# Ledger of designs, part 5: VH-VL binders against Beta-1,4-galactosyltransferase galt-1 (galt-1)

Target 1, 206 residues: Beta-1,4-galactosyltransferase galt-1 (galt-1), of Caenorhabditis elegans (o16374r189to394)
Amino acid sequence: KMSICVPALFGNGYDAKRIVEFIELNTLQGIEKIYIYTNQKELDGSMKKTLKYYSDNHKITLIDYTLPFREDGVWYHGQLATVTDCLLRNTGITKYTFFNDFDEFFVPVIKSRTLFETISGLFEDPTIGSQRTALKYINAKIKSAPYSLKNIVSEKRIETRFTKCVVRPEMVFEQGIHHTSRVIQDNYKTVSHGGSLLRVYHYKDK

## First folded at step 1 (VH-VL)

Design f05 (framework fv_ficlatuzumab)
Fold by ESMFold2-Fast, scan of step 1:
Structure f05 (fold): chain C 206 residues (1-206), chain A 122 residues (1-122), chain B 107 residues (1-107)
Amino acid sequence: as target 1 above (206 residues)
Amino acid sequence: QVQLVQPGAEVKKPGTSVKLSCKASGYTFTSYAMHWVRQAPGQGLEWIGEINPSGDSTNYNQKFQGRATLTVDKSTSTAYMELSSLRSEDTAVYYCARDFGVDYYYYGMDVWGQGTLLTVSS
Amino acid sequence: DIVMTQSPDSLAMSLGERVTLNCKASQSVGSYVSWYQQKPGQSPKLLIYDASNRATGVPDRFSGSGSATDFTLTISSVQAEDVADYHCQQSYSTPFTFGQGTKLEIK
């Protein structure tokens, strides 16, 4: 039903614990497929073992994506390429696909609703192909507590330029890192409003 | 055009019950949560509860739980609020209002009925 | 229950003045705050949702800001038709709660 694309390649901001927390929390929310794009040269032994464990147990699809030599000119282009690859892998297979990084979580506003119920409601209008929501940066001191979804710490507000999307893969022609760039038909909609979307919590590592 | 139509006024005696209606038109009734909010004369707004018209979720303000009952008739796109054991302090304008976010979470009440003035007096 | 407290209770402004209305939550509500305008004898009208997003059809002189516990509604140049009561509301946790309202009048 629901899948996640993690199109950002690993930097040194992640460790095995963060990967475990990301996969387990999203699995608890009903995510059935998680596509992780990685460069093995950037992973320590613990991260490699963790990803192999989840891949071997069919909890994730681990895709080896090694970029050429220059990080400054390649990271953005590489992320767009992996976003496109992931979109195509989910077309016809998954009902809803999320694009987020290891430190980002989509959370329903209503505590009695499952993530799937919340997303199904957001896509009640069948012409909506994409929902975009702004990131909420969470105080650095809670960077190690992704299993806690309670707002016990002050939230930081951000500009709408940093957003994340959930889409119906079959309705999207081109997906960007922060927004849906093109839908398959001109009458399909991309919704880009804070009040009409899920909350995305971003745990800062700085 | 999205509209919510409510009756203008009701007069009831203390101890009785009332069932107020809210007829929706111009949108897919089951896609949006319906809230009920009251306002006593000269006072602020007070949330009574909400119902998802798909029928799977109803949330009440604890102050009204046991006295208020929210229901819907999907065939007529009509929401109802029944309030029992009426007291003079229940005298207020009662509004129904659609939450524009979606069925599954709340972001604001973008369409309101005109309100029904309920007067509870002997 | 989360208590929403508005200030001031009432104010009178001259046409064209900038007005700021405040709303304070008794605990963090994130950005889940809406603002409503209510003219005498009328239903409330949604102005702002999710703290800072203007509702469809609302004039751009209205803006909202704030997060956590402190929120503001700003009218950049008040007009005669802005005479109304203004209500803030949190939708972070049930029961949803409204502030007591701020009455805006023109001198």
Scores: ipSAE 0.000, ipTM 0.440, lowest interface PAE 17.3, mean pLDDT 76

Design f06 (framework fv_ficlatuzumab)
Fold by ESMFold2-Fast, scan of step 1:
Structure f06 (fold): chain C 206 residues (1-206), chain A 122 residues (1-122), chain B 107 residues (1-107)
Amino acid sequence: as target 1 above (206 residues)
Amino acid sequence: QVQLVQPGAEVKKPGTSVKLSCKASGYTFTEYYMHWVRQAPGQGLEWIGEINPSGGSTNYNQKFQGRATLTVDKSTSTAYMELSSLRSEDTAVYYCARSEYSSGWPDYFDYWGQGTLLTVSS
Amino acid sequence: DIVMTQSPDSLAMSLGERVTLNCKASESVSSYVSWYQQKPGQSPKLLIYGASSRATGVPDRFSGSGSATDFTLTISSVQAEDVADYHCQQYGSSPWTFGQGTKLEIK
C-alpha cells in the first residue's frame, strides 16, 4: 500500500539506533514496504547487523548499491540512480511511495488522522502524481522501544530549499532527489503546497 | 457556476438544537471538502469543522467537539451542521465553505455560502 | 492552536494610495496563509492563497507576500470598491485559524 524509498546511504549521521527508530516508527504509521539502498562497504558492523535483522524478518528490502570509486558529486549521482531504481520497483506494486532519509519522517499535521488517511486525502484528485513537502527541523529525543512520535518536542524551523516527495509511482516518469522531475502524462500534476498538512521532520542529535 | 446556498436566518431558544443546511451546485460534490465557519457580530471568523463528502469522515475544532455534528446527503449535494445546547453566545452568521484537497487536505476556502444568521434568544 | 494577529485593526486611506495589511502567526505556517475580502453584508471572498498566489478574477493590484510567521497583503492603488474587512487564515495546522480582521475605509 504505502512504501518508503531510502536512497543510497553516504556520509555521517547514520547509526544502528537511527535505523531501528526509522523502521519501527514508520511501521507504526502503516508503512508496509521499506526499500533501503546501502553502500555495504561504508556501513559499520552494527548497522549491517541491524539491517540484516530487518531484512531477514521481511520488514525491509535491502539493496546493495556500491560504486567502484568516489569522486566529488558522485553522492548526488548515486542517490538519483537509487531513487530511479526504487521508483521502478514500486510501479504497479505500491499505491503511495515516500522518498526520505533515516533522519526524516512524514507526519500528519492533523493529529487525529492516520498517515494513510492524510495521504489519501492529499491524492483525492486522481491527476495528482506527486506531493512535495518542505523539511521542518527539530531537536528531538526519540524514546528507545517502544517507539512513539508522541515523544517528540519540536524546535521549529522550516526549510523550503530542501523538500521530500510522496508519489503515486505509476504516474511518475522521473523522480529527483528533492522533487518529481517529470510525470508520465501531460495532464498529471506535481503539487508543492499539498504537503502543508503533512510535515517532514528532520531530526538532529543534541 | 459554483454555488453554496444557505437559508438566510434561524431563530432558536437557549437549550435547543439547530440544523443548518448548505446546498452545493456547479461542481462534483464529493471532490471537495466542506467546512463550517462562524462569525459572531463584530468578531472574526472561527472554524467549526470539516467533512469529506465522499466518505463522510469529519474533523472538528476541539471547542465544538461534542456539540457540532457534520453530515452530508450526497443525493441532494447538501451539507448539514447540527449545533446542540444552544446559548446566546452561539448567535452568529454560520457559513459553509468549500476547500480543494487536490492541493492539500484541506486547503484554502475558495467558495463560501451566503451565510445563515442564527439568533439565540428567549 | 496557532494564533493569527492582524494589524492594524482599522485604517482609512485615500483613493489611489498604497495599502499594506499585516498578519502574524504565533508559530511558523510556512506559506500556508490565505487572505479573504469581506464587504458589508456579504460572505468572505478568497483573494490570495499560499501567501502570494492571486485567486481567479482578483485584480492585479492585490498582492501577497511573506513566509513562516510574517505575512502581508498589499493593495497597490486603493479603489472605492476595496472598502471591506480583510481576514488572514492559516491552513498549515489544524485547527484552521483566522486573524481578527482589518477594516479598510476610504477617507
Scores: ipSAE 0.000, ipTM 0.436, lowest interface PAE 18.8, mean pLDDT 77

Design f07 (framework fv_ficlatuzumab)
Fold by ESMFold2-Fast, scan of step 1:
Structure f07 (fold): chain C 206 residues (1-206), chain A 123 residues (1-123), chain B 107 residues (1-107)
Amino acid sequence: as target 1 above (206 residues)
Amino acid sequence: QVQLVQPGAEVKKPGTSVKLSCKASGYTFTNYYMHWVRQAPGQGLEWIGEISPSGGSTNYNQKFQGRATLTVDKSTSTAYMELSSLRSEDTAVYYCARDQYDFWSGSYGMDVWGQGTLLTVSS
Amino acid sequence: DIVMTQSPDSLAMSLGERVTLNCKASQSVSSFVSWYQQKPGQSPKLLIYAASTRATGVPDRFSGSGSATDFTLTISSVQAEDVADYHCQQYYDTPLTFGQGTKLEIK
């Protein structure tokens, strides 16, 4: 039982087609629940309709997160607040929780293994509470659906500066946007991806 | 003492290939990316590519794709750059350089450099 | 490719003067810029990374600043041993690219 936390979404950075592809592809990988935090007042009608469809079909938990005003600092702290809320919602419920945005996908490097098999391997040491995973950028040259299937050209460089985490929620005390900040017990470990078994693909417009 | 040791010079004829070495010592070789950078006489620095010694993954400057091949030998803590189809314009000092990036420290930049190998391509 | 352009190509300063070297990226590179010092006959030495973080062992007279497309390296009080070529480099995207260099001389 794996879940995804999508931190606060503000403004016009995403469209309904990207949301559909994100949910569908992650569902195919075995993700059972996606927690989406959004400012409902800023979403267009198409995005609201799409999110309602998936919420009604129990594929997502849609959480309204409204800020009184927008500033760069408030945006960053808003993401931290939603990450914290999502961590708490998954504690005692899911085995593995991923923290990624709509333009990011966790993908096994070994194509014959499922996402769950890959994650289970990475967490074989029971004292590991968090795995920090390197990113690989994909330049988004095509903007029509299905978005990620049409943008298959990846940057060759592996990005280790901006990482994303998959965690055991019950072992994490404080989760950041790019890393796990504190675990529940001193003997629990946070580990950076070291075996190239899992990568995060980040889709960017060029 | 952290250091990267390279041969001083190589002389090659046009059309041949060369394999330059870079021997690392004083640190855990597999924890740091290794870059290759060249500098033609009197000119600026030009990035050739990088390799992760742990996984063997490489990234190349497209200008050198197909001509440059980066490899490592973990048992000897040695990185290699092979450059094929040599031309006179490949005459340059070739440096290997360690990326100071460590997953835990978040540091970046090429913090340790070899002394460079002067490759001269002439008939 | 991201093009890094340095200015000026060369400059001569008097001992003790404040010197500023400029580096411009053809597109935003956030703060992913490093500065290197290269003395004649030597390999480059890392001075600054992440636009403004001083590398270990680098004197505090060296400082970096800037973001997005415009970056500067400042030497608050230039000394004789600072005679060198200075190179900026972006590591935001591949290929990693360097500027053409600025030659610093003492007059």
Scores: ipSAE 0.000, ipTM 0.451, lowest interface PAE 16.7, mean pLDDT 78

Design f08 (framework fv_ficlatuzumab)
Fold by ESMFold2-Fast, scan of step 1:
Structure f08 (fold): chain C 206 residues (1-206), chain A 120 residues (1-120), chain B 107 residues (1-107)
Amino acid sequence: as target 1 above (206 residues)
Amino acid sequence: QVQLVQPGAEVKKPGTSVKLSCKASGYTFSDYYMHWVRQAPGQGLEWIGEINPSSGSTNYNQKFQGRATLTVDKSTSTAYMELSSLRSEDTAVYYCATDLGYSYGDFDYWGQGTLLTVSS
Amino acid sequence: DIVMTQSPDSLAMSLGERVTLNCKASQDISSYVSWYQQKPGQSPKLLIYDASSRATGVPDRFSGSGSATDFTLTISSVQAEDVADYHCQQYEDLPYTFGQGTKLEIK
């Protein structure tokens, strides 16, 4: 059972088409639960309509997260708060939880393996609580339905300063935006892999 | 292209139930909510409820909770609204409507309506 | 429930005049309001969504404005074919609620 946490508090720069592409493509990869954090009052009607439809279909859990006006300039803090809430919602419920934004996708490097098979391999050591994966930037937009990973064009360079994580929620105490900060027990570990089995593709609009 | 077809009229006695139909065509039925709205003679519009055809999930106006039941038949692209324990105050035109184009809850396509008359 | 109140209940205008119809929500609904035109014996027709966006095929003489609790529908130059009941509706929260309607007539 795999889940995704999307800490997209305000959804700036996204539209209904992006949301549809994200949900459908991840569902095709075997993601069974997607938690989306957003200020619903700041969404346009099409985005709100799309999120409500998927929420009512039980494909996503939509969490309306509104920050107080007094916390001006709080996007970073808001993302940390939503990441923490999402981690707790998945503890004891899902086996693997991914943290990524609407324009990011975890993709197996070995094309004959499913996402679940790839993740299970990465977590074969039962003391591993978190896998940190480097971002790979691409200059392409995901095509609308029918969705296909074939439309992903990879770049040569991998961005190592910014990473995304997949974790076993029950083993993580504190999750950051780019890395797992603390595990629950001292014998649990966080590892960074070089992207040889799993990569995160980030779509860039030019 | 997009059509919602409803029967013209129904006459029922107080205390009975009615099941109204709405046949959809011209779009992917399971991808959009179907709504039911009524309008009593000379009165405004009143939202009864909505159904997600894909999941069967429903939301009701509390005023109709327990009396209205929304269902769908995906194989025929038909939505149904059953209203039980009918009263004279239920006399109204009953519309089905969709929100295909823009925002959730902005009803861009409507059926022609079924006039339900509840009288003895 | 959010209560929608329209004013006036009825309005009679001369051809070519500017018409303004009002709609007030009992609480903040952001811009989540739609306007419908309903001619006698017909189903409602969507005119405006998200307070100010005109639906496809709707003449540009129709415009919407407002936010939070106060909204207006404007017809810049009323025509004979505009005789109808006009309804506002909120979709901020369930249940969706409509105003009582404003009847537009030509003098």
Scores: ipSAE 0.000, ipTM 0.472, lowest interface PAE 16.8, mean pLDDT 78

Design f09 (framework fv_ficlatuzumab)
Fold by ESMFold2-Fast, scan of step 1:
Structure f09 (fold): chain C 206 residues (1-206), chain A 125 residues (1-125), chain B 107 residues (1-107)
Amino acid sequence: as target 1 above (206 residues)
Amino acid sequence: QVQLVQPGAEVKKPGTSVKLSCKASGYTFTSYYMHWVRQAPGQGLEWIGEIDPSGGSTNYNQKFQGRATLTVDKSTSTAYMELSSLRSEDTAVYYCARVPYDILTGYSEYYFDYWGQGTLLTVSS
Amino acid sequence: DIVMTQSPDSLAMSLGERVTLNCKASQSVSEYVSWYQQKPGQSPKLLIYGASNRATGVPDRFSGSGSATDFTLTISSVQAEDVADYHCQQYNSWPLTFGQGTKLEIK
């Protein structure tokens, strides 16, 4: 059982089309639970309708998360708060939890493997609680279906400073935006993976 | 022209550690994963691990986890493999090898398009 | 781990003969198999990737085929320079694993 945590939306670079692609692609990959944290005041009408459709049909869990509007704390602290809430919701419920935004996708590099098979392989060592993966930028144009991956051109750059994690939620005490900050036991491991088996693709619209 | 240059041979005593080098040239060092593979006398090839030279991220074969450490020096386009707690069974030729990058998909494929010449490590007492 | 088993262990052929080398995976690896040629005292050289694609500069007499668990490297007309050990490798699952090798000799 795999889930995704999408942290709070603060400022909006997404549209209804991206939300549809995100949900449909991840469902195709075997993700069973998608937790989306939104500030409803910052969403346009089309995005609200799209999220409500998926929520009403039990495809996502939509959580309305409104933070105090403080200039220096809203972006960073809002993301940490929603990441923490999502981690707790998944503890004891899902085997693997991913932390990514609407424009990011975890994709197996080996085409014959499912996402679950890839993740299970990465977590074969039972002391591993977290896998940290570098971002890869892609330029994607959709020519047919909304969830089509047909016309993807990857930028050569790999972004190792900004990474995303997949974790066993029961083994994590504190999850950060880019890394796992604390594990439940001192002998549990957080490992970094450069993206040879699993990639996080970040859509770049240029 | 892609080249991966490794020095010839090393002789080490059991219980010590060794650090083997692999100098890359003819391509952008940080754009390709570097892997390490060994070949013991009379045995097949055995995968040790990989490193992403751009960020230093590593992934190891569980058999070598805790004994092998992969690092890079971007300024010299050199990859390193350190192997600790050496045993006579570690006697082997150690190769560095490059994994290709598909520019159309941006995905790495896990076959090895270029190999270093290999370093013969002999562990004897 | 996926075990790759090559057969035969060694083979001696006459010049111009057709050579078939086999590689079997202990579980499905789809088409993600590569073949390497290793001459005595040299590093391996890529021949075939993705089960059937020839690497750049590899002669037409080398071809690969197969899927799932059974893979074959074929040399349509063996030449003297083909004397080497041939290794198959799967790259469908971690850890990456190789066969034990097949030694090809000319008689």
Scores: ipSAE 0.000, ipTM 0.441, lowest interface PAE 18.3, mean pLDDT 77

Design f10 (framework fv_ficlatuzumab)
Fold by ESMFold2-Fast, scan of step 1:
Structure f10 (fold): chain C 206 residues (1-206), chain A 121 residues (1-121), chain B 107 residues (1-107)
Amino acid sequence: as target 1 above (206 residues)
Amino acid sequence: QVQLVQPGAEVKKPGTSVKLSCKASGYTFTDYGMHWVRQAPGQGLEWIGEINPNTGGTNYNQKFQGRATLTVDKSTSTAYMELSSLRSEDTAVYYCARGLRYYGSGEFDYWGQGTLLTVSS
Amino acid sequence: DIVMTQSPDSLAMSLGERVTLNCKASQSVYSYVSWYQQKPGQSPKLLIYDASNRATGVPDRFSGSGSATDFTLTISSVQAEDVADYHCQQSDSYPYTFGQGTKLEIK
């Protein structure tokens, strides 16, 4: 019912271990499809091997995306292009689509509820096409495989900086392609403090 | 090796209740949802409900709401379905089945062998 | 409730023939359809999930396709061991619902 779009991988800082953690933890949360847009020039051999393993085992859809050159404007438009492509791939196919990077996780606030239960609640109103969630920075590490949510250890205070989205793909494309960045804004509601059921955690290395 | 073990058969009179068991082994019991599905003789499959073994949270098919009760015993890795106010049309094979990925996963990768419940006077 | 309708109710095929079984949902279920094989006297076995993904250990001759309301299970070359009832199921919305089943027999 749920998919993730990982927009074009630009920049260094991701490694094979981060990719494994991302795919395994999101699978445990009920994510059924992960669409990963890759810039092959930024991938080392270990990362390429890891992505091929998961692609060969049908856990991800790997989409090759490269730019001939990078300029501020072209780079920005590249991000929008991959977000739009992913949205279209999920329209009519997937009920809920998340947009996050390899170091970001959507996590229910109520620990006894699954991610799908939480998302279903957030989209109870059928006019809601997008939910915008504040990004929180935390220092955390994941214990050794096999990966589970119980293996995440939080190290210190959470700091809120910016937002990430989960959407109904069919609604957002029809109404808001012009407002799309990495954060889809058209026809959405922001989850407020005190009423929030969902959070996005950005994991930083120690 | 994943196994879901159910008793073979139960015979009950109309108006009584029955409590069917499903003992899981070969995996971490609390990581996957447990579903109950029945099949009347010669008929199709009918979903009864699901339980989150970790939290005890349940979701029922409205047709069985109030009559079916799903519970788990984490210490023995056993799931239970109690069905009350039995009627002759409750005669069916009752299966427990594991959700493929997690609680709320509606794809069932491992099934118990089924318990035949016969409701007759 | 979403109603799943399978067709045909039953069919008999010759060994080695290509078999197609259909499943129609009363409303869009996206790609959230699974197919199960149930041999006489046995519990169901997952064949396909998410419309087109083969479950672990399922022979390559089984494939699934479709989206929204129309789904198909294909057996590229039917074998004697494929005699069974086949059930489709939607997992988009609660309550999860199954089709009435298609019985496959060998001529």
Scores: ipSAE 0.000, ipTM 0.462, lowest interface PAE 17.5, mean pLDDT 77

Design l01 (framework fv_lumrotatug)
Fold by ESMFold2-Fast, scan of step 1:
Structure l01 (fold): chain C 206 residues (1-206), chain A 120 residues (1-120), chain B 107 residues (1-107)
Amino acid sequence: as target 1 above (206 residues)
Amino acid sequence: QVQLQESGPGLVKPSETLSLTCTVSGGSISDYYIHWLRQPPGKGLEWIGVIYYSGSTDYNPSLKSRVTISKDTSKSQVSLKLSSVTAADTAVYYCARDLYDSSGYYFDYWGQGTLVTVSS
Amino acid sequence: EIVMTQSPPTLSLSPGERVTLSCRASQSVSDYLVWYQQKPGQAPRLLISDASNRATSIPARFSGSGSGTDYTLTISSLQPEDFAVYYCQQYNNWPYTFGQGTKVEIK
């Protein structure tokens, strides 16, 4: 029903614990499919083992995106290419697709609602193809099981400069890193709710 | 909060290697993408390269054969080396932090810049 | 590489005047465009990202617009502290490239 696209990351500083936290928390929120694009030359052995475990257990789709010429800037355009590939993989398959990185989590503002209930409410208008969501910073600490985002402590400020999207894949023609660029039909619309019902929590630099 | 400061020799002889250091305070260099940029007198900015959290690097293709960027996490420093310099390498050199969004493309915090003159 | 061309090279204006600065790319940059302000002896300061998104603490008098190859930075009512050189940068194509700058100076 709901899926996540994680675009290709080059020069990745993440570790196996962050990958575990990301997959487990999103699975608990009702995400059924996570598409992870990786440059396997950049991954340490623990990260490779973790991704293989989840791939073998059908929790993720792991896509190898290894480029021979990162130094010519190809990896940046590679991020847009992986976003496009992931959008196409979800068209006709998934009702809602989220675009976020390993250090980002979509979380309902209303604690008593599930992620699916919150998203369904945001897409109640059937002409809405994309929701743009503001973010809040959180501490860069990885939690151990049991995982929970219900009582997360975040900075008070809502960050509107950097946003992430959840979309109906069948309504989107072109998806960018921070916004939906084009919808398939003239009467479909992209909206921003300003972070009132759904937020992206983003690990903060120290 | 986070501060970046460039340092290194203000004068380098033609054919020698230009070596600069960017010192990061108020944060860990392991938590940022750090870029090097330069600005020749009276001209625009040129992107030189980046070092990521992991220590991996990417360089501007026009400079790739001459550029090395490295980091020393224990000293909270990022270093730039540019070999075989000529008068065309005379510029103010900046280090800058990339906004954290996995993109590495624009800069929210800059060092003050350091002028490097290439002259015999 | 994409060539960024800014015009005019210099604008001489009085406080209170509206100013518009142009940035043109040799090919489409799909709104992946940034504006920076640089005062003498200082590093550049981020003003606008993604063609139109104002950075934190940047006054509302600054606005960005445009698409494709043509972009504009507007200052609705020039203040004394706004006299500076303004640069545009694209990040749609590798390598990232900057314009040569437009100097906004006091008349």
Scores: ipSAE 0.000, ipTM 0.410, lowest interface PAE 16.9, mean pLDDT 76

